# Designs tried in a protein design chat: VHH binders against o67189. Part 27

Target 1, 350 residues: o67189
Amino acid sequence: METTIFQFQKTFFTKPPKERVFVLHGEEQYLIRTFLSKLKEKYGENYTVLWGDEISEEEFYTALSETSIFGGSKEKAVVIYNFGDFLKKLGRKKKEKERLIKVLRNVKSNYVFIVYDAKLQKQELSSEPLKSVASFGGIVVANRLSKERIKQLVLKKFKEKGINVENDALEYLLQLTGYNLMELKLEVEKLIDYASEKKILTLDEVKRVAFSVSENVNVFEFVDLLLLKDYEKALKVLDSLISFGIHPLQIMKILSSYALKLYTLKRLEEKGEDLNKAMESVGIKNNFLKMKFKSYLKANSKEDLKNLILSLQRIDAFSKLYFQDTVQLLRDFLTSRLEREVVKNTSHGG
Short names: E, the ipSAE of ESMFold2; O, the ipSAE of OpenDDE; V2, 0.75 times the mean of E and O plus 0.25 times the DockQ between their complexes.

## First folded at step 10 (VHH; framework vhh_7uia_1)

Design p5 (at its last look DockQ between E and O 0.34; V2 from the best seeds 0.00; counts 0 for: pae E 5.8 > 2)
Fold by ESMFold2, look of step 10:
Formats: C-alpha cells, structure tokens, sequence
Structure p5 (fold): chain B 350 residues (1-350), chain A 120 residues (1-120)
C-alpha cells in the first residue's frame, strides 16, 4: 500500500494495520520525525534503532527475528536508518537479497520502519527490496508542505514573540534554508533570541545571524547545551536526536570538533592573541557563532575542555575497541557530569 | 479524557452555507493551534484551514479562501468553520485537529468527523 504520513499517522495509532513493514520517505522530514517521536512514546523500551551502515548482516537479521516462540513477547517497533548502506553491504548477490525479502515478508508480531532521510525516486521504489515491501507492507510518503504554508508557519512563530520581520529578510531566510522546516525551526529560534529586545529583524541582521548547516542543525542544539553545562537538557535532547535518526558518529564528530576548537582558543588567548583573530583562525567567522563560542569559552575552563576531549576520546575508543554502544557511552558521560554538577551546587559554601 | 467533537455537518445545496463546530475538552484550548482537515470520498486527507493559539493568524487552503472562515470561542472551548458558497467538491468528512506543529506534534489529536454533503 502507499499512503501519506498524515493519513498513516491518523490511523496507525488508533487502529494499526495488519501490514508490519513500512518504508518512510519524503521531502518533509519534520513530519517523519514527528511520527517517529510518537512511535517511541508508544513503544518505550520496545522501540529499537538499527543503523544499516554500522550493523552486520547477522545483527540485522537477529534484531528482526521474533525473540519468543513459546511464551510470546511484547510487540516491538524496529526503526532502521541508513538502509541503503545496509543494501550496499549485501551487494548484488541474488541469494542474499532474496533472504532479506523473505525475512521482511515474515515479520508477524513486530513493526519494522525503514526510514529514509530523503524522498525516494520512482526508480528506487520500484527496485528490490522496496518493490516487495510495497506489496506486503507499505510505503509512507511525507510530501513537502507548500512554500506558502511554510512561510506562514515561520511568520506565525515570529508573531508569537512579537517580532516584526521585514519581507526581504523572511524571503532570504526561506531561501537560505531551502524551506526546510528542521533547519527553519532552529534558525528561527536563533533569530528570536537575537531580536528579543528590539523586536525587528532586517535583512542585514538575518544575513549576519542565520547560516545553513542543514545536515547538522539538530546536533548543534545538543552541543550548545552540553558546552553550556546544561546536562539535564542535553540528556533529553540526546534521546530525541537518536529517535530522530541522528547518527552517533555525527554527534561525536561535531562535539569533538567544537571541544578542540575551544581548547585551541584557550591556548591562543594564553599566548596573547586577539580572540576575534583566533576564532577566525579556527574557522569561526559567522557573528552568531562567534557569540556562541565566546559564551562557551566563558562556561568552560581550559581544564574543563581538556577533560571533555579526553572523555570523548575514551568514548570513541570503547565504541570501536569493545563494541560498546556509543549512545549509551555518551549518556553515561552526561549522567556523570550531571551528578558532579549537582554535588558541586549542593556543596557550595558561599 | 481528551475529546474533540465535531457537529454542524449535513446536506446542503450548492451555494449554501454551513457552520461546523468542534467542542474541545481535556486540554487548555488556548495553548494549541487548531485546524480543520477534510477527506473527500476516495481521496487523501486535505488540510483546509488553521488558526493560531492567539487567534491572530489564520490560514486557508487556496480552494476555500474567501468562502470559509475559521474562528474560536474561548468561552465555549469551541472551534468553528463558517462555510459559504459551498460547491460539490467541498463534499467530505470534516475533522477538527489539534496542531502543535513547532513542538513536533502536528495534528496529534483528531475528532471523529462530521459529514458535509453538497448536492442538488
């Protein structure tokens, strides 16, 4: 079957279909994120994520297998990201592809959601294994909202905060982000913070504050919270990132990059270098990023940054050498830091 | 606990008018955006109109602009859709829906729907 994500979401949570395997794709990734967030709420501990680029064939098939044959088990939701990369590892072997289709066809008590981060073309949907999934399961598409609708959603958010956005500033922001709601949500929040006192946004101001980092926009929120030592909120955002399908290596890459840049900036300041010039030397040229890095420098001592770098290196090493879950290692790190902040605050003698 | 109940549907002739109501309970009405969504026979769900939590912003799908008006009455916890100049293509089941789009919950709750039929 083929359906839209609006229709699918309306029916899935009230009267789930008999089909068990679904492909989610589309231009409006925000809507897919929303569906998956609701799915995670429903399944809780029975919501599992597989990364097609990281898992072996054996791990993949084991995760899809029915775990209990004699006593029954709770229905699970298995969410698969990077399925295309998994298919590349399978190669063009006819027997392996037939096995994959057989396993997917025989899912009876769990739900499997194959999630793509883009809209699939007709040719991709007509290729195996997706062609077979269309027959025994379902294809769910999240089509882009109209540009006018997206513009109105953005205007509504600024209006909520009492901010008047010039028309050319708004059009620039929409074009910069490609009308991408995931990116727009974060850029709009940054602009609201920037304009909180004056309540007006001009084109020049939007050009100075907004930037496109579309592949990493959600991770920047997490990194910001972590570097400002809001570990409680960082933990909640981490859970959301994983549910949304952000790859843990992407999180580690960005956080490590920021930690190293900040440590370098501390060293350059000690050598007497101008902070603005030092920031440009490590690639920080955007005025909004300069503002954020100044706040990160205030929040973190050189020793804090050294310890963060060492912790990230340890997480990376344990993930690779001992095959431990990178997400859990990050979660454990944040929990440890939160506990230390609680102790520090409660033991303050001032 | 949470309920959205649509009323006001029925049979009307082309060019006629109808007022749909959606009575809401179980959440703070003014904290959420509300929307009307419809499904014509054999068609996909179509977003018709929405209104901001403040009531200050409204949006209408192109085919209903100038003919439909969305509004709220906070004293009655009621969302309205005033439909005028009705056409046969407006025939559908109309649902009210709660929309918390920017917080990641677009159309998270739906009413049971009310049938609107426009025919001679």
Amino acid sequence: as target 1 above (350 residues)
Amino acid sequence: QLQLVETGGGLVKPGGSLRLSCVVSGFTFSDYEMAWVRQAPGKELEWVSDISSSGDYTYYEDSVKGRFTISTDNAKNTLYLQMSSLKPEDTAVYYCARDDFWEGEPFDYWGQGTQVTVSS
Scores: ipSAE 0.073, ipTM 0.548, lowest interface PAE 5.8, mean pLDDT 82
Fold by OpenDDE, look of step 10:
Structure p5 (fold): chain B 350 residues (1-350), chain A 120 residues (1-120)
Amino acid sequence: as target 1 above (350 residues)
Amino acid sequence: QLQLVETGGGLVKPGGSLRLSCVVSGFTFSDYEMAWVRQAPGKELEWVSDISSSGDYTYYEDSVKGRFTISTDNAKNTLYLQMSSLKPEDTAVYYCARDDFWEGEPFDYWGQGTQVTVSS
């Protein structure tokens, strides 16, 4: 039986479910993310993330079994991303799917969350292994919120900040973002920052600020340095950007976009796709940018890119959910990376 | 332990009125935004109304605007929903919920609900 994310959250955190394997899917990824954030908080070190596109079959099964063998081990939450890619790796062999299902069915000590970044189709849910999972586990859906609810959430946020938004401006923002809560949150925060001295936001102002690619050459410099792993210089540039009044969310947006594109390109490259064509498919058409992206790909492994994305997601979560200073989080991130590099260099020189 | 207890539900005729109450325990009531949500049979959970932690700002779904009033009594740690001009479409289980949706805590705590039935 499919349950909504709200019902599931209520039950999961108050009365532990008997089921151990859950599928999380839906249009409102914001709700899934918020749930996972809470889950992470609850489990702390016992929160484990698996990437289906990176893990081997053996690693996958080990991750799920280790919790069962040692009777004294703390309950773990295992979150699995890109499960579809994992399934593809298993191939079309019926036996492999059966093995997978058996392993999932026998999970006893851990909670397993299979997370999809979109709403699953009925056909997908009715196919193995998800069909079987639905029988012994749970399917959790984060359904799309009403447009009205989303509108009210946005209005509420502006009002709390003492900002009046013109109706046309609000409608424009909603349409521009397609009522995507993640995007809206980003844009609203940007607008709030912009309006810090203004009590009214007009349509013209929203048009100017919303989705404005900061043509600031300096943001791209920062991203460039970060992606090329010059963290020391990146820190300096970051400070400069902040001093110039560039909003940290703008930086995060560009960086996230680049990271995601790079990750996609890395995957395509591994599959043997033409890199130039692949770059064009992700909107990189300029020769200069192509050159830069090639450099980034050379400088970063697939794992590096994954880690970067995760880090960015974390920063985003902490900034948006816990109201931590985004700039400080970025600094911490860069500092941490810098420290790791120094340690690596000292261990090899030595 | 955090607890929300809804009361005040019942059977009412169309055009009638009900007042729902939610008593909160285990946390500081005034520190959180509170919400009423409802779930009709076979339908999804629907947001009805929010009130700011200060009580200064109230928000309503369009379908209930002008008919429902959300309020708080901080001294009693109680959330209220005054419902008037009730319609059959308002039939649902109503839940009181702690709600900080925008900040990543959508309906993190809510009660068992109270049944509201509007029928001729």
Scores: ipSAE 0.612, ipTM 0.841, lowest interface PAE 0.8, mean pLDDT 87
ESMFold2 (binder alone), look of step 10: mean pLDDT 79; pTM 0.793

Design p6 (at its last look DockQ between E and O 0.49; V2 from the best seeds 0.00; counts 0 for: pae E 2.8 > 2, unsure alone 64.1 < 65)
Fold by OpenDDE, look of step 10:
Structure p6 (fold): chain B 350 residues (1-350), chain A 120 residues (1-120)
Amino acid sequence: as target 1 above (350 residues)
Amino acid sequence: QLQLVETGGGLVKPGGSLRLSCVVSGFTFSDYEMAWVRQAPGKELEWVSDISSSGDYTYYEDSVKGRFTISTDNAKNTLYLQMSSLKPEDTAVYYCARDEGWESLPFDYWGQGTQVTVSS
């Protein structure tokens, strides 16, 4: 029996569950992320993330074992991403799957969260090892919130900030984002920032501020330069964008999206997947864009992309938590990269 | 310990009224937005209503607008849901919860729930 993430969260944080292994899946990934954030906060240093595509079998089992290599008897929360990839590594050997199931079943001191980035199909849940996990652990589902609830969340957020949004504007925003909470949150934040001096948002204003590919041609230039590691020009373009009134969060959104896609593509490429198919799977269908992404992949290592993502996350955090100027943070980021590049060039030229 | 305790549920005929109460303990009631949510048998959790910490703003699901009223008594640390013109479709377990918006989803704290049954 599946438990909703709402019920699960209630139980998990109020009364320790008997079960130790949980599968988190669903259409609303935002809820899962939020839960995991709370989990991280609760467990602090005892919060461990495993990547199924990167971890060896031995490392995996060690991580799940009660005996922390580091001698700590403290309960840990172990979050596992890309579990499917891990399963693929185990191969088709029935014995290996059985071993895995046995290990998971014997988890006693730690909580294990297997996280899927999509809603699992019934067939997937009915297949090993998830079938077995469902028997001794818990399956947690994050279902989509109602459109009405999402609408109210948005309205509430605006109202809290003293902003009135026209009905048509609100509907447009909801439709534009497809009621995706992650996207919606980003757009709403942009709009709130935009409306800092205005208490009313019109449809025209929302259209202007909301993410539009057609209106952000210059943003793409910036992203292009950044990803191709022309940081000097990127800085110039950034300044231009800001002067033209482009919101820094728009820039961040596009850049983050591209970075994540690129990282994904890089990983797939390393696995020997067809790059063209991979690009299409991440929504890159245009030939021109495919060409650009190929160039970005050539220009950036997996590590580069990872670092980029981390940097962007940091900028986002500093902006939101410490209310630092996003533009300045971006400038600092670019400047830092530029300095590194110069140092590299001087070290190799000598 | 943070606790939310719902009361006031019961069996009512269509068109009837019920008043739900939620007593909050362990935190400052007036510092938080509060919500009512409900879950009908075999259905997903449904948001019903929110009220701002100040009580100045109320929000309702479309299906309950005009029929339900959310309110607070800060002195009693109590959240209320006045339900009128009840329909069979309103049959559900009703929960009160702290609602801090989408950034706090899912709810951090909510009660055990109270059963509301609307039946002829």
Scores: ipSAE 0.379, ipTM 0.756, lowest interface PAE 1.2, mean pLDDT 85
Fold by ESMFold2, look of step 10:
Structure p6 (fold): chain B 350 residues (1-350), chain A 120 residues (1-120)
Amino acid sequence: as target 1 above (350 residues)
Amino acid sequence: QLQLVETGGGLVKPGGSLRLSCVVSGFTFSDYEMAWVRQAPGKELEWVSDISSSGDYTYYEDSVKGRFTISTDNAKNTLYLQMSSLKPEDTAVYYCARDEGWESLPFDYWGQGTQVTVSS
């Protein structure tokens, strides 16, 4: 079967289909992430994520198993990222590809969602194993939303905060981001913060504040909250990022980069160097980013940043050497930081 | 339990008019934005129109601007779509939906739909 994610979402949560294996792909990745977030809410602890680049062939097939030693069969949602990397591990072995197709065809108790981070080409969809999945399961495409719908969504968000955005400013923002909802959500939230007192956004202000990134912008919200020591909200955003399919090692990459830049800036400040020039030397040239980094520097001591860097190095090492769950290591780190902040507040409030 | 019930569909000739209705229950109608969405045979779901919770702001997909009018009657808890100058391309199942913006994409609640057919 082939369907759109709009129709699939409408029917899956009310009258689920008989098929058990689905491929999710498309240009509008935001829709896939919203669907998976609802799926995680429905299945709770029965929602399982597999990373095709990190799990062995045997562990992959065990996770798809219909049998459990430690409990009865409960319907689960198994979500597979980086399936292409898993296929590379199988190589061109015809028998192993045929085994994979047979295992997928025989899924009866669980739902399996193979998630791609792009729109698949016609030739990929016509090749095994996806050709077979189209036959016994389903192909779900997340097509781009209309430009008018995206414009309406952006205007709605500004209106909710009482912010009047000039028409030229709005059109500039939409064109700059290419109508990309992932980028727009982050940029609109930044612009709302920027315009919180003025309640008006002009073209020149949007040009100064907004930027387009090639990376997943939702990670920057998490990093911002963590660096401003809002650990409770950071934990909630982390859960959302994982539900949206953000690879945890990309979170580590961005956070480590920010922590190293901040530590370098602290050292340059101690040596008496001009902060604005120091920021440019580490690649921070956008005025909005300069403002944010100044806030991060105020919130974090040099020792805070050193400890953050050491913690990130430990998490990275444990993930790579011991096959530890990177997400859980990040959660444990944030929970420890939140506990320390609670102790500090209680001690001063005694 | 939330319930959205569409009525008013039917067969109409090109150039004709129809009024669709959606009666809502299970939530305070005036607290939410409402939308009309349609699906033509063999096509993807299309957002058609949206109306703010106050009723003061309306939005339309380009292909229906000037021909369709979205409105509400808060006393009857009812959403309307007045369709005029209908074209064969408007043939679709029309759904009403509650629209919470990008936090609940594509929409958080949908009705069962009503068929509109424009032919002859």
Scores: ipSAE 0.380, ipTM 0.759, lowest interface PAE 2.8, mean pLDDT 83
ESMFold2 (binder alone), look of step 10: mean pLDDT 78; pTM 0.789

## First folded at step 11 (VHH; framework vhh_7uia_1)

Design q1 (at its last look DockQ between E and O 0.64; V2 from the best seeds 0.63)
Fold by ESMFold2, look of step 11:
Structure q1 (fold): chain B 350 residues (1-350), chain A 120 residues (1-120)
Amino acid sequence: as target 1 above (350 residues)
Amino acid sequence: QLQLVETGGGLVKPGGSLRLSCVVSGFTFSDYEMAWVRQAPGKELEWVSDISRSGDYTYYEDSVKGRFTISTDNAKNTLYLQMSSLKPEDTAVYYCARDDLWEGSPFDYWGQGTQVTVSS
């Protein structure tokens, strides 16, 4: 029951298959994102997202529950992210895996999309529960588009704006992003804006303007990981960002902005301000950002945020006053926090 | 509502030529990027050619460069694929598709396809 995402998209939105449970995975994550956007347009308020790292077993099974006897349920699309994290919660208990497989097999009215942020290996696809899903549902792979197709797409976007890109500049951009469409879109749009008057892009200019983010990581992901106290992943992302030329001052700017907004929100909550109103007053208006900021507020005390702000001020001051490397100061900060977490864990365990 | 209808397929000898047409209704042709895609028996869908919204820029998969020409007639809302020097490996069902990959709407509408068969 395997298919490619374009074949699946063609079929699903015209004559949907009888299967109800699908696994989406692959190297071309942009194509998964666009498929899910089209799915969201189709289902509107009946499009539901579950986060496997946030939801309990009972909440998961309740969300997949099929019916009320009265009034009938509309067909809905249930999209599950971080399913691997949910599976970790189940542990090694065979009984719990069998329950999960039974629930997924018996989905009859809704569609369920299990979304992975990478290409799954043969071992993963051959393991339960995905082996069973392949039998009663479907496995949908988003294969990498050909390098030539991606190159031509990028050239088309520059040509539509009348911009002449030198061959070595284009090849540098493609290699820097690893032909990743999400990264390319961001960088090409910046380069188009940069070259709007000159209409020419050289290698030197691409090197100065374009930044890359490995593994679909950007500065906002680094800030997210840091604020949720995942210091090990934050260190890895930081090193990747710096290796591909992201300027440390951009990182500091965004992190400082978020830290100050969060501290302000803590102060407004103390004064009795409604949290949603307070968030709008500091420029947090869309629902996704509100959800993220609520998570950051839960993970960080007012004292945590005060100490973060002071640390960032110290890093900035040491960079300017003592000409010390900003990146190393950030690494030292994160390493210190990671070592503190290790001490906590060993102390609690023993 | 929206409809893409391919015509012009058929049986042709190696070295021969065909012109495929795709008549579009339900949207303004020049507002979207259009593509030809093909699927050979037992194979996955394969991108063949794209054309820009303006019609000024055309793009081709390597195996068809110099043999296939994509074009448009905006007055007729019609996409064309002129195929020449046809080879047996060009045998496939050919689809026209509305394709705006950059803007997040890749292959969001497909025609029903037209069969091209290249054999002696």
Scores: ipSAE 0.500, ipTM 0.795, lowest interface PAE 1.7, mean pLDDT 82
Fold by OpenDDE, look of step 11:
Structure q1 (fold): chain B 350 residues (1-350), chain A 120 residues (1-120)
Amino acid sequence: as target 1 above (350 residues)
Amino acid sequence: QLQLVETGGGLVKPGGSLRLSCVVSGFTFSDYEMAWVRQAPGKELEWVSDISRSGDYTYYEDSVKGRFTISTDNAKNTLYLQMSSLKPEDTAVYYCARDDLWEGSPFDYWGQGTQVTVSS
């Protein structure tokens, strides 16, 4: 049975469920993130994150087993990202899938959260191993909030700050963000900072400020700049994000997700599939985001995207395995890319 | 212990009125945005109304605008929902909830709910 994120959250934090393995998916990723944030707060040092695209099968099983062997230890929360990639690594061998299912079924002392960055399709949920997980664990869905709810939320935030927003300006902002709460929240905060002096936001002002590069903390701006290969500005924004206290892993997560989606889209495009349909298949549904992704695809070759993914994987590996500074690794990556661009431009007589 | 207790539900005819109350204990509701939400049988949880921390601003779903009024009594630590011109489609269990969605805590606490049934 599928449970909504709100109901699940209530139950989980008040009366912990008997089930130990949960799948989190949905259109409203903001809600999943807020839940995970609370989870992290609750579990503290016992909050563990696994990345399915980076961990080996052995590492994965070890991580799940170690938590089981120490029966006297505090309950742990294990969050697994990019589980689909992990499954791909396991291959199509029935035996491997059975082993995975068995391991997941035998989780007793810890909670395992498999997190998807999009709404899963019925077909995905009915396929192994998720089908089995649904039987001994739980499926949690974060459904999209109503447009009205989001609109009122934004209005409330502006009003609380004493800012009047023109109706057309608000509508533009909502449409521009496609009612994506994560993006919308960042843009609203930026606009609030901008309007601190005027307390009135016009359509023209919103057009000028929204999605513009600013000193304000915006992970999506960073990702946008990186994917559009403005590495100099990306470096500046990265520094701002870090100064603001944004965790580097969050940046990496978003960036990796986008990179993987883009790579998938590039492949589909090469196969002659309709790009709009392809975007929807990877969870890109709003027009603004589609527009952005189109721009990213134009800016990056398949090889570029592949290299980006590999680089991100390396950064993650170095961070996790060798405890290197993730921020520094990102800086190094951006600097390296910047240097390459400069060389290319000089060689072409620019 | 945090507790939210909803009361005031019942059976009412279309066009009728009800007043729901939510008594809060274990925290100060003025520190949080408070909301009324409802769930009809077989439907998802639906946001109905919010009131700001200060109580100065109220927000409503379009379907209840002009008919429902959210308010607070700080002295009694009580949240209210005055419902008028009730319709059959308003039939649901109504819950009082803390709702700091913007701050990353949407509906982190809610009560057992009170049943509202609108029927001729």
Scores: ipSAE 0.780, ipTM 0.914, lowest interface PAE 0.6, mean pLDDT 87
ESMFold2 (binder alone), look of step 11: mean pLDDT 79; pTM 0.793
ESMFold2, look of step 13: ipSAE 0.489; ipTM 0.769
ESMFold2 (binder alone), look of step 13: mean pLDDT 78; pTM 0.788
OpenDDE, look of step 13: ipSAE 0.755; ipTM 0.898

Design q2 (at its last look DockQ between E and O 0.36; V2 from the best seeds 0.00; counts 0 for: pae E 2.5 > 2, unsure alone 64.8 < 65)
Fold by ESMFold2, look of step 11:
Structure q2 (fold): chain B 350 residues (1-350), chain A 120 residues (1-120)
Amino acid sequence: as target 1 above (350 residues)
Amino acid sequence: QLQLVETGGGLVKPGGSLRLSCVVSGFTFDDYEMAWVRQAPGKELEWVSDISRSGDYTYYEDSVKGRFTISTDNAKNTLYLQMSSLKPEDTAVYYCARDDFWEGSPFDYWGQGTQVTVSS
């Protein structure tokens, strides 16, 4: 079965197919993200994410067949990211690849979604195991929306908020972002906030406020919110990153790097070193980043940073040693921090 | 629980007119944008028209502009598509769909569709 993402979404949630294994790929990753978000809502606790570069062969096959004794044979949705890395782990042995194909063909109770973060070429789709998946399962492509459709989506959002955008301003924004929906969502939201009182957006204002962000999902926004202790917004951004398939180890790497740099800067500041030179010594050279790091240093004590580093080390250890879900550990960490802030504010205010 | 039901399709001669209706239930109708999407035999889904949640802004695919009119009746939870000057290339199954694109739910619910056939 080969189909488009909207056709598949329509079929799957209305009259689900008998096939059980699907490959999702394409240039319009926003549409894959929204499909998976709806899938997560439908399956709740029966929605499982696997990372092909992190999970062992044994754990992978167990997850595809796992059924709870107390819950019975309840249907699950298994979402697999980084499947290419899992294939590398299997090596080039035909027997291992044939075993994988047999396991996928025999999935009977669960749905399995193999998610790629790019559009696959015909050669890749014609290679095993994906060739076999096309036969007993399905290949789903999320192609880029037309430029006219994207323009209309953006224009409608501004008009919904009562904002009249100048035609040149709208075209500039679309060209600046390359019609990228992930980037457009962020920039449109900023422009709406900017224009909330004026209700008019000119070309000059869009040039001043909007800037190109080449990333579809921004891990640095999550880190910024966490370090400024906006845990409520940080939780929402974390969910978005995971829905898009950002690997949790990438999030951990960046967050840990920032936390260590900040802790080092606190120590250098205590020794009387010039902050600008200290920042350069830990690799912070860009003036915008220096400004952000100054705000992080103001928001976090040395003890705050030490506790953050220890928490991140614990999350990393639990993920590796006990095979715990890294995303859930991060979510639990943020939720715990949010609840401590709420209790502290309530007690002081009363 | 959430349900979208299209009616009003049928066989019509070229140049004729039809009015499609989509009755919705299970959600507050004017909290969402609504759209008409069609699928001709053997073709991919094609966006036809949509309307903002307030009903104040409508959009049309170029080939239907000036011939089709989208509208709503919030009291009846009903979306309409008035089609005129129908051509054989308008032959398709027409679906209504709920759209919450910028909130992460583009075309998240669909009706079962109604067949429109334009032939002599």
Scores: ipSAE 0.474, ipTM 0.792, lowest interface PAE 2.5, mean pLDDT 83
Fold by OpenDDE, look of step 11:
Structure q2 (fold): chain B 350 residues (1-350), chain A 120 residues (1-120)
Amino acid sequence: as target 1 above (350 residues)
Amino acid sequence: QLQLVETGGGLVKPGGSLRLSCVVSGFTFDDYEMAWVRQAPGKELEWVSDISRSGDYTYYEDSVKGRFTISTDNAKNTLYLQMSSLKPEDTAVYYCARDDFWEGSPFDYWGQGTQVTVSS
């Protein structure tokens, strides 16, 4: 049975469920993030994160087994990211999938949360091992909020800060962000900082400030620049983001998500699918984002996107496994790309 | 211990009025934004109304705007929802919830709810 994130949250923190394994997915990643933050707060040191793209099969099973064997110890919460990548590592062998399902089914003392960064398709949910997980565990979905609710949330935030936003300005902001809560939160905060003295936001001001490389740094601006292969500006924005206190992992997460979506879209396009429909299938529904993604697709070949994904995976691995500086790795990546572009332009006569 | 207890629901005819109450314990309205949400049979949870921490600002879903009024009594630690001109479409279980959405706590605590039924 599929449960909404709000209902699940209520039940989980008041009357813990008997089920131990849960899948978290949905369009509203903000809600999943907030839930996980609360989870982390609740469990503290007993909050463990596993990365499916980084962990070996043996390590994965060990981690889950250790959490189950210590029945007398404090209950733990295990959060698994990039589970799909882990499944790919397991391969297509039926025996391996059965082993995985068995291990997950036998989790009794701890809670396991498999987190997806997008809404899963029906086909994915009906496929092993998620089909089995749904039978002995739970599927939790963070559904998209209504446009009206999102609008009211944004208005409320501005009003609480004593800022008056023109109606046209608000509409522009909402359209620009495509009602994406994560993006809205960042832009709203940026605008609040900008308006701290003026207390009025006009359409022109929002147009000027939103997604600008000005004093207000935006992760999405960075991603935009990177994907459009403006590496020089991307480097500058990266430095600004870090100075602003943005965690490098947040940057990586957004960038990875976009890269994966773009790669998927590129593949679908090659298969002759309608691009607009394809974009919607990967959660790109608003016209502004569609426009942006179209520009990204024009700027990047399938190979470019593949290489980007691989590079990001490497950066993530080096950061997590070898404790290398993620920011420096990103800088190195951008610098390398910049150098390649310069050489390419020189060889083609400018 | 955090607790929210909703009361005031019942059966009412279309065009009628009800006043819902929510008594909260374990926190104050100054620290959290409060909301009313509702869930109709077979439908998802729906946001109805919010009130700011100070109580100075109120927000409503379009479908209830002009008919519902959210308010707080800090002395009684009670949240209210005055409902007027009720419609059959308003039939649902109504819940009181904390709603610090942008602060990372969207509907983090709920009550048991109170049933509102609007029927001729």
Scores: ipSAE 0.796, ipTM 0.921, lowest interface PAE 0.7, mean pLDDT 87
ESMFold2 (binder alone), look of step 11: mean pLDDT 78; pTM 0.785

